# Miniprotein binders against p40896, part 2

Target 1, 331 residues: p40896
Amino acid sequence: MLMPKSVALLRIRYTLEAALARGFTTVRDCGGAEGFLKAEIRQGSLNGPRLITCGHAISQTGGHGDLRSGALPASAFDSCSCHFGQVGVVADGVPECYKAAREEFRRGADFIKIMGGGGVASPTDKISNKQFCDDEIKALVDVANSYHTYVTAHAYTAEAIQNCIKLGVKGIEHGNLLDERTAELMAELGCYLTPTLVTYKVMGSDQFSAFLGPENSRKNTEVLYKGIDAMKIAQKKKVKICFGSDLLGPLYGYQTQEFRIRGKVQTTQEILLSATVTPAEMNGLGDKLGQIKPGFIADLLMMKSNPLDDITILDEPESNILFVMKEGRIY

## First folded at step 11 (miniprotein)

Design L3
Fold by ESMFold2, look of step 11:
Structure L3 (fold): chain B 331 residues (1-331), chain A 113 residues (1-113)
Amino acid sequence: as target 1 above (331 residues)
Amino acid sequence: SGKWVIANGELITGDVMVYVELPEPVTDREEIKELLRKLAEELAKKLKEKGLEAKEVAVVVIENGRIVEVKSVTLEKPTNDAEEIYKIAKELLEKLYDGRPVKYIIVAVSDLE
């Protein structure tokens, strides 16, 4: 069920403050956090992580970012006047893609997020869907390139992933159904993968299965079983891997469980790099964030024990973090 | 049973550490040295209470949201003597410190025995 936009905006403050308290000093948001939030955090009027934002995710009609019920006729919503909650906007055709991407940059986006394939939580698409035509994806990439940044894409299947990265998309969110050939191509092209394994574990659990409808429960089950295998393939093929959780609404508190899940396929050093150095590199911040070196921004965690010995202490931040420092300030 | 200063992507080993947050940034080198002495005394006290000595000393200095100094040294012999720790921390600070205002100083020791 779609939360009203006004309620979603009121909850953003809580979510940001909690994420900072859990040790996330920089967060990349792939839909919903608009550019004005960055200014509020920079000014200090809002406590939260440094934000790297896309504004709204860009979707085709009926795609993953189009959360309208399939029971409503198209006349209930118009593409030009589409009313999303907080996550996405709809654009069909090359001119609309140009305009939508430029509008997000005008509003303060740092990168463009697109829906390159179907999703689990959206009402009217299939996981197997390849979304957007090639010319639309190229248009979105061209706009991002003109702003000297990148496009990242939601995609689960090998076909959707390959289509996106061949057209110049730099990152893939989720990627639960990638295969070895796709991972090889991602590594060759220098693309980034951000797996989000925890969201499917949590959404499939007895505690939270009620967030999914019947069709979305089937989609979630399909991706749950394949996600760990895909991560193993990506690791084996040396794909650049970033840390992500993609948790929905009230599930944000579970984001640190991703550290524990990744311990099944990555070493502790690889997991730490995926949450620090690699995402800083992806976002053009590799000379300012992600390392303890003179001249770097003072984003530091003080822990009770060494996460290199036991990565699971990061999944228990309330018990194991002594303080969080962001930009030299303890929070 | 130690504390760690962790930045994303690298660890500075700190099995026992102390820090000070200054209410206003400080540029006076003699005041900074006095702060280092107090931190070294606190560290030595903690080590002696636990019956431990350290072979590694590290200093982290932060101003204006940026890391100014991150240095460590491994000692030939372990120590828990406040004056030795202070001299080492002072030397580490002097190697790259350029006189900019200081907001935080962290002194950490590791390789305990």
Scores: ipSAE 0.177, ipTM 0.611, lowest interface PAE 4.7, mean pLDDT 76
Fold by OpenDDE base, look of step 13:
Order: sequence, then structure tokens, then C-alpha cells
Structure L3 (fold): chain B 331 residues (1-331), chain A 113 residues (1-113)
Amino acid sequence: as target 1 above (331 residues)
Amino acid sequence: SGKWVIANGELITGDVMVYVELPEPVTDREEIKELLRKLAEELAKKLKEKGLEAKEVAVVVIENGRIVEVKSVTLEKPTNDAEEIYKIAKELLEKLYDGRPVKYIIVAVSDLE
């Protein structure tokens, strides 16, 4: 959702503080959060989770990150940079991909996010579409490698996933339509899958029935049911799985429902690992975050009840979290 | 009181946990010991109320935003006795505390081995 930068800045404090209050001490943003937010959090101007950011997701023209109206020429959108909340930037061809990735790093990105396939919420693409040519993906991967970090891709289909990971992409966001062969390949290559089941559930709910248009609603329904199966397949094949929500705008408050949804397909231990150890490892922080261990950053939750008894406890942070400790500070 | 989970390659749970946040950091060992005793008593009370016995006592040391040490002790005999819990916690404290200011004291016990 596009909003004026001023409005976004007014809301960002609440968004970050609320996420922290829900128990998230570190959050990875896969499109939209700018690097300056990290500085503000470190300085204490903002109380929020530690951020790992990619800046803008990089997309081809007409890709999942291109939210421009198809009814208008591209030139119609060149006049104003005053909008905040653009998830993506458009880059076509190897030189533009180089530039786009480098720009994100210049602005403080920790990794690169790309749109490797079609999406649900985008107006002009199909889920079945692959996005980017091989040389473009390779270019993006090469740039990320030069910064000793990774590329993660939005991808749903087996084809899109395989295309990305064969070219060096190390993360897959969503992956709702992966098959067993794809999962095997992901495991072999050490790729990380981040399912985001809650976003589909919430967007498909009656409460938010107007959030998506008819076509997007159809796409949403398609991937919603497959996502659970995909997670089962990925787990079976021992794919590294991270916790994710991918909620937008007013939906952020539902991020803990991912615990509840995952409880149907994962053990509590698996879910907790996916929200601690595994994502820390993915982001090169496996020796600093995700564990209560000597030498690690002191991120802790004190809770009224044991989530191992019932994972849904984590979906009720307001009643169950006694305090959140981030880097030794109680919030 | 609350519960906690430790992830150290594996997840370990504390079934009963109590803590105190000190208004000001404290370096006085005797004061810390007294606070620890009170916490042990509170833990024991809660264990009894729940019909549980502690099998493990855990201590986490945090300094400057980092975990310095995590130590747990499995008890030879499960207990809900305050003095026994205190004794174990005190032994851990004596081993781990080096005179640095203490802002938080957290004591957790579990009925899990």
C-alpha cells in the first residue's frame, strides 16, 4: 500500500513497538523498510525489533513488485518519489539489476529480495509466471555475493523456485506450490524456505474480503490451501524453514497467528526453531541470535505459560508475555 | 511468575520462574543472596501449589546485553523445598557471580530432566 512518507513515518513507531511487544526481538523485512530505521532503533529513538532489511524488492517490469497501474504508461509514475510504502523497484536487464541491487546495499540493505515469480497481490502478473531472465537473476546473485550476503526470492511454483535456486538464490519466500523434487533440491542446496501462511488466511477472511480484488482473491485461494501441503513436503525433505508472516499494512497485528496455523503441520519445537535458530543462521547471525547461550545476544521472552504445551500461547502475546528482553533490556 | 524456554541447540523449558528487577544495580553479595533466598521461597511455594517438584535449576547470566553463561543443574532428588532450591541456586551464584552489578535476578526450575 502506498502512502505519503510523512504518514508512514508517523505510523512506523507504533508498528515497530507493537511487533516487539508481541515478542519479536528481530524482524526481517523483505520489502519496504529502509536502512535508516535500523539506526534509529540502535540509537534508541525507536523501540522495536532488530531489523534485517533488503530495502526494496527488485522486480522486472510488470513483475510482482511492480504495483503500477497497467492502465497508465510507465512514464506516468516517474514524477514523484514522495510515496512511502513501495515494496519494490523495477529493474530490467543486467545493468539495471546491478544498479538496483547496489543501490539497496548503498542504502543499508543486509540482503537482496527479488521477485522470482508471480504473486497474489500484484495486479498484472500470474502466479504461473516466472520472473526475470536467468542472466538477470544471476546478476542479482553476483552482486549479493560480492557483499557476502544472499538473495531471497518470492516464488510460488516449483518451476520458479528451481529456476531461482539453481542460479544461486538462497532463500525462497512462500513456496506454496513446491513439489517433492523441488524440496529435495532446496534441501540439497541448503536453501531456506519461509512460509507465510497467515497472510493468505487473513486476506481470505470475511473481515478483509475487500482487501483483494476478485482476481487476486482467486489467486489467494489457490495458494492458501497448497501452502500447508508445501510446508509438509518441505519438512519431510528436511528443508530449512524460517518463520514468516508477510502481512501488509493494517494486517501486521495478525503476525502471531502464524504460530497457530503452523501448529497444524509442525511440532512446537520445529516452529520455535524456525523462529529463532534457523533464521539467525540464514542471516549469518547463528552465533549471536536465536539461542540462550553464552556469547549470544540476550533476547528473551518471559511467559505465563509454556508454548511447548500449546503453541497457540504464542498467538496470545498480550495475555501471555510477561516481558520482552531485547539485548538485555526489558521492554 | 512465569515460564521460559531455552534454545541451545535444543529447547529446554522452565516450568516455574520468578524474577526481580532491582531499582538500582546491586553489587552486594549478601543482598543478592537474600533476594535469591526470597525467590527460592517463592518458587518452592509455587511448586507446592502446583503439586510439582523441581528436577532442574537454571541460571542465566547476562551482561551488557549478552548472555555470559547459562548453567543448569539436574537435581539428584526432585524437590519443592525452598532451602534445597536456594542451596543449589546459591552454589551456582557463588560460582558465576564475580561482583558485577546485578540488575535482574531470575531463577527458574523445571520438572523436566
Scores: ipSAE 0.336, ipTM 0.689, lowest interface PAE 0.9, mean pLDDT 86

## First folded at step 13 (miniprotein)

Design J3
Fold by OpenDDE base, look of step 14:
Structure J3 (fold): chain B 331 residues (1-331), chain A 113 residues (1-113)
Amino acid sequence: as target 1 above (331 residues)
Amino acid sequence: SGKWVIANGELITGDVMVYVELPEPVTDREEIKELLRKLAEELAKKLKEKGLEAKEVAVVVIENGRIKIVKSVTLEKPTNDAEEIYKEAKELLEKLYDGRPVKYIIVAVSDLE
């Protein structure tokens, strides 16, 4: 499912360069990317998108960030580098949550990611699980606030989403099972939704049938078809929507397919805004990124045709992008 | 769809677009104007090849990794004439250029009515 951290590091140069070549000039990582990569990119040692990172996603024991098999001992999480520990850390209780969040910030995180509900790729949780107690989420939010940044949460169900956002979480990743009331509340509170439809599509494809085990495959199917409906609801209720893909390991190459999928529920303009203005705003960069006007960073795509005519051209960047400019440099 | 969007802050799209990357940043106004002329000629050529006429001309200038100028003007009448395109682009640039080094110049036109 996931590659070891060492292998990921060996491939990071290619991964970053490929993402940039596909037209992404800024990328937010919601679990796994280490803070030092940002410096390397800024210095030019690595060519890639500007990175916004959270470090490790923070999860409870047995939560979506805890990828240990139920058969493994508690000690396996800390001792075994092979257990996909690059994505998440486990924190139980308020003191551990304080420490976990502070540690991510110490290591250069720009925001905090938490697992607020059950997931697809984790073996021991249900989609319907609400994760973390209220005091734990509040603790994480309080720490993030002290650093003047936000918490985003992985959450699918209306219950999990509402629980998180009522406690000050400002972002929801996925949200595939949100309802109208939840969407209304998200809009009211100014919460950002980041749908990631492409990951479910790809993981559920025949090509990657072995990527998920049977149980995870079932969960994947459950959320895949609800994602489109969730997008419609969110759009209707004027929730702030960001572009996302949430592709893991070898699946990164499918990033641009999210454009095609979203074309079913969003206008081309809405999709483009979700990939520029809205995420820039979410990350406190609305005065620097996401717009083409004087004073902004010169992140541009030179294209052979107008994406407003057909958003799917962004799914074929090798054919349709003439060059990618990031901060005035052509790559 | 197919909307012409320029100088509105969020998106830039055009029916025909050309650009130049300068090896070194340039401050010489005459040199910049000459570059604009060449770009206008190239645009005009592309327009003619496509059987199009421009209704709007836009100029984008990038300096030190920042967008310096984004501006467009609607033409009095549609045109595929290089001199007319140049005139409008030049006027936009002269009005907005503050003399700092220029690294990139982008000129775009739209045939929207």
Scores: ipSAE 0.179, ipTM 0.615, lowest interface PAE 1.2, mean pLDDT 84
Fold by ESMFold2, look of step 14:
Structure J3 (fold): chain B 331 residues (1-331), chain A 113 residues (1-113)
Amino acid sequence: as target 1 above (331 residues)
Amino acid sequence: SGKWVIANGELITGDVMVYVELPEPVTDREEIKELLRKLAEELAKKLKEKGLEAKEVAVVVIENGRIKIVKSVTLEKPTNDAEEIYKEAKELLEKLYDGRPVKYIIVAVSDLE
């Protein structure tokens, strides 16, 4: 969402502190958290999770990361230059894609996020839209490879997912319309899927549907109904699944409900691995995070009861977490 | 993943546990042993208040943001006696401790009866 930068920074601070309190000791942000936030958290001037960031998500004109109204000119980001918070940037064509990705790495990004298909919250695209040409995606992947990291892509449909992963994209965010053949291909290529079902459930409720407007509300409903089936397919085909929530602004407090939703598809052990071991592996941290072993970083959650017996206690963090330890410090 | 992804450490398994945070890291072996004794006494008290005994004792030691020691032992007979818990925790620590500074000591018990 577009807002003055000072307001966006205040909301980011609150959001990060709250996420840590809910037990999230490391967060991968797919848009909006710039690299300077990592330094502030490491220095202790900001309490929050360890951040793995992409800076701004990269979109084509009119794509999912382009949140400008269709009535505004292409320079609309400049209209908020004195106070702006931006989730995405726009790049059209191969040279702009090279530059945009390199700029995010210059600003401290750990990976590149792109829009491989249309979205729910953006005003100018359709869920079925295919984003970026193949040469643009390949350019973005080439830059990420030169930095020894990866590209992850927003994509809902089987076609968008297949196009991305065949071009070297390693991760798929959402994937609500995944089919069995695409899941087989993801597993064969070693790709990661990060479903984010809670955001669609919450945004489809009567309390929050007004945030989307009529057209986006209908898009949201379509992806909500398909999401559970897609997770069943991904689990059956042994796709590497990571934990995610993709909650917008004031909805962020609902992120732990994703644990309950996943309980309908995954075992408790699978859910815990999806929130610990699998994302650590995706981000090259599998020898440092995600397990309780000598030499690993001391990110620990002390619970009143065992989540292996009942995963829903993770959706009640205030009642069930005794303390959150990050890098050996209790918060 | 979407906007937010977590990577929590796996939970330390234990049905009853106690811990101490040291304001400064400590390397004095006798001070560490005394801390273990106090933790074992507190743990035994909690077990007796619950009317329980434990058959597994575990020790976790943390310093410099890293897990340095994590080890457990299974007892032949269940216990809620502080001296027995202390002896097992001390033996685990003495075999594994290399003299480096300690910031947190956690003692946990499980397999309760």
Scores: ipSAE 0.333, ipTM 0.680, lowest interface PAE 2.8, mean pLDDT 77

## First folded at step 14 (miniprotein)

Design W6
Fold by OpenDDE base, look of step 14:
Structure W6 (fold): chain B 331 residues (1-331), chain A 113 residues (1-113)
Amino acid sequence: as target 1 above (331 residues)
Amino acid sequence: SGMWIIANGELITGDVLVYVELPEPVTDREEIKELLRKLAEELAKKLKEKGLEAKEVAVVVIENGRIKIVKSVTLEKPTNDAEEIYKEAKELLEKLYDGRPVKYIIVMVSDLE
């Protein structure tokens, strides 16, 4: 369940402040956050994490970014509020892909997000679907390259992942159904994997049973239990891994639970690196973020205990974080 | 349990930590040294209260939103003496401080071997 854009805007201040309070000093949004928010945060009118944004995720008709029910006519897309918060836009064909990507950059995107395969929350696609034709993905990649940035793709299956990364996609979101060969290829090509295990766990919980419809719930279950295995495979093959949560709407508050879940597969050090150094590198900020060095941005967490001893303390920031410093300011 | 600074994937650990946020950035070395002395005294007090002795002293300085200094030194002799802590912190600062405005000073001590 997503919320209307207007409601999201009303809640954005709280959402941002809460994320910062949980210890996140930088957040990458892979669909929905508008570029103007970055300026507001920089200027101090909003308090929150530094944002890296893609604007709208770009999807094909009937893809993971197309949240229209199958019963709605094609014309409903432009007028339908059903795209709750406008996470995605639809682009079919090379010209539309060019336009869509360029429009996101025009509006201040730092990178491009595409739907390269089927998703959980979308009603009309299957997880096994590849999304976009090769020429469409190439078009999106070409535009991103012209802006000296990357494309990341939502993709679960080995097929979808391989299809994307062979065409120049540099990031894979989720990747829950990757295999060893795919992981090898990802490592070879320097592709970044961003697992988001917590979203599946939370959406599949009894507490949020109404969040997904029956079909989406089925899909959620399918990918939930594969996520841990996928991470193990990715780690084994030395894939670059970033921290992610992919929580929607009311689920934002659970973002720290990703630390706990990852503790089953990754060492605390690996988890922390995935939340600092690796994503900094991915986003071209490796000289500014990701390390405690002179000249780097002063993003600090002051903590009562060492997370290396127990990563789960990061899931209780209210008890374990004394303060959050972002760019030399304590919040 | 101790105090930890996590920044961008790295950790600075210590058993006792104190810091000061300056209302305005300061460039005066004597003022900075005086602040360090006060921080050292506070650290020493906390160490004594906890029955700890410092084996390492770390100093972090933040300037204009950037990390200016992050350095630690292992002490030859464990101590909970304010003057000794101050001495080490001061030496680190004097060695590394370039005279630009300082907004934050963090001093941390650890008894970790």
Scores: ipSAE 0.252, ipTM 0.634, lowest interface PAE 1.2, mean pLDDT 85
Fold by ESMFold2, look of step 14:
Structure W6 (fold): chain B 331 residues (1-331), chain A 113 residues (1-113)
Amino acid sequence: as target 1 above (331 residues)
Amino acid sequence: SGMWIIANGELITGDVLVYVELPEPVTDREEIKELLRKLAEELAKKLKEKGLEAKEVAVVVIENGRIKIVKSVTLEKPTNDAEEIYKEAKELLEKLYDGRPVKYIIVMVSDLE
């Protein structure tokens, strides 16, 4: 999104404060959240969730993280006015992949995000596209391993997922076209899946469908219809499932609808674990976050009623959350 | 209607709770006990207003952004009496409190009748 930097900063502040108020005390961002936001939240000058960040998503030329129009020259993203809207960075070849991943870690990233397959929202790729070559993925994984963390990949199709996880990628974002064999392989390798069904539901609604271009609307429709079935497959095969929404900009307010959608596939216990224990484990924080135990960080939600009885109360946070505690402070 | 703190696999639930935030962290054991008594009195009042009694009492203590104590006990007989709630909360705290500063004290009850 291209807007004045001052407006973008005000919207980021509102978005982060609202997400915390909706009960999200920790958020993993897969592109666009820069290290200064994480620092400002730690210092208390900005109210918001604890951020686990990758900085920029890493893409090859023409991949999902490359948002340039095919009609624009390569220099179109050199503008200072795009600074706060930059979601991705382009790296082609092994040396550039090394450098790009190291640069994100230098800037404070906690993990590496790559584009392992085509996307819905990008102008130049198709869902079926293979992204990076094997040696490029290996390079990105090697860098992440040297920093004692992981690579997660955007991927929809069974082929893209298998290519990534066989090369050491630990996480798959979306995975809407996952098949049973691929889910078995993910479980065998200890990989994590983060479905994000709410974004496709919202973007496919009458109110927002025009926000996508015609080709992206077709991609969105395909992944929406198959996403619930993919989650059923992943659950049946005991893939580790994390909670995610992948909402764009002003749509963040819809993030809690993911709880309601998950209620059609998962038990309330499974949904709560997917939003707490499992993502804490994925990010190496399983001994500090995601549970209410002595020595753990005091991230607590005070609810009017028990979400184990009715998970949909988490989709109604204004009515059902009495307070949110993060690191022992009430917000 | 009730209030809950979710433990996620080590579920500690409270149908009714009271809490206090201290402007400065406190280490005085007698001051902490007096705060527990006041919290137990508030909790008992809430139970009596609803015509309820509880069989489980729990205490949570938070300091320095961390959970320091979380423990519960199941009673043989339901209660809404402030002294009984205070006695149980005090016993939980006395066994577990290590003398470090306290910022929040939460007392909660569950298994309501």
Scores: ipSAE 0.326, ipTM 0.687, lowest interface PAE 3.2, mean pLDDT 78

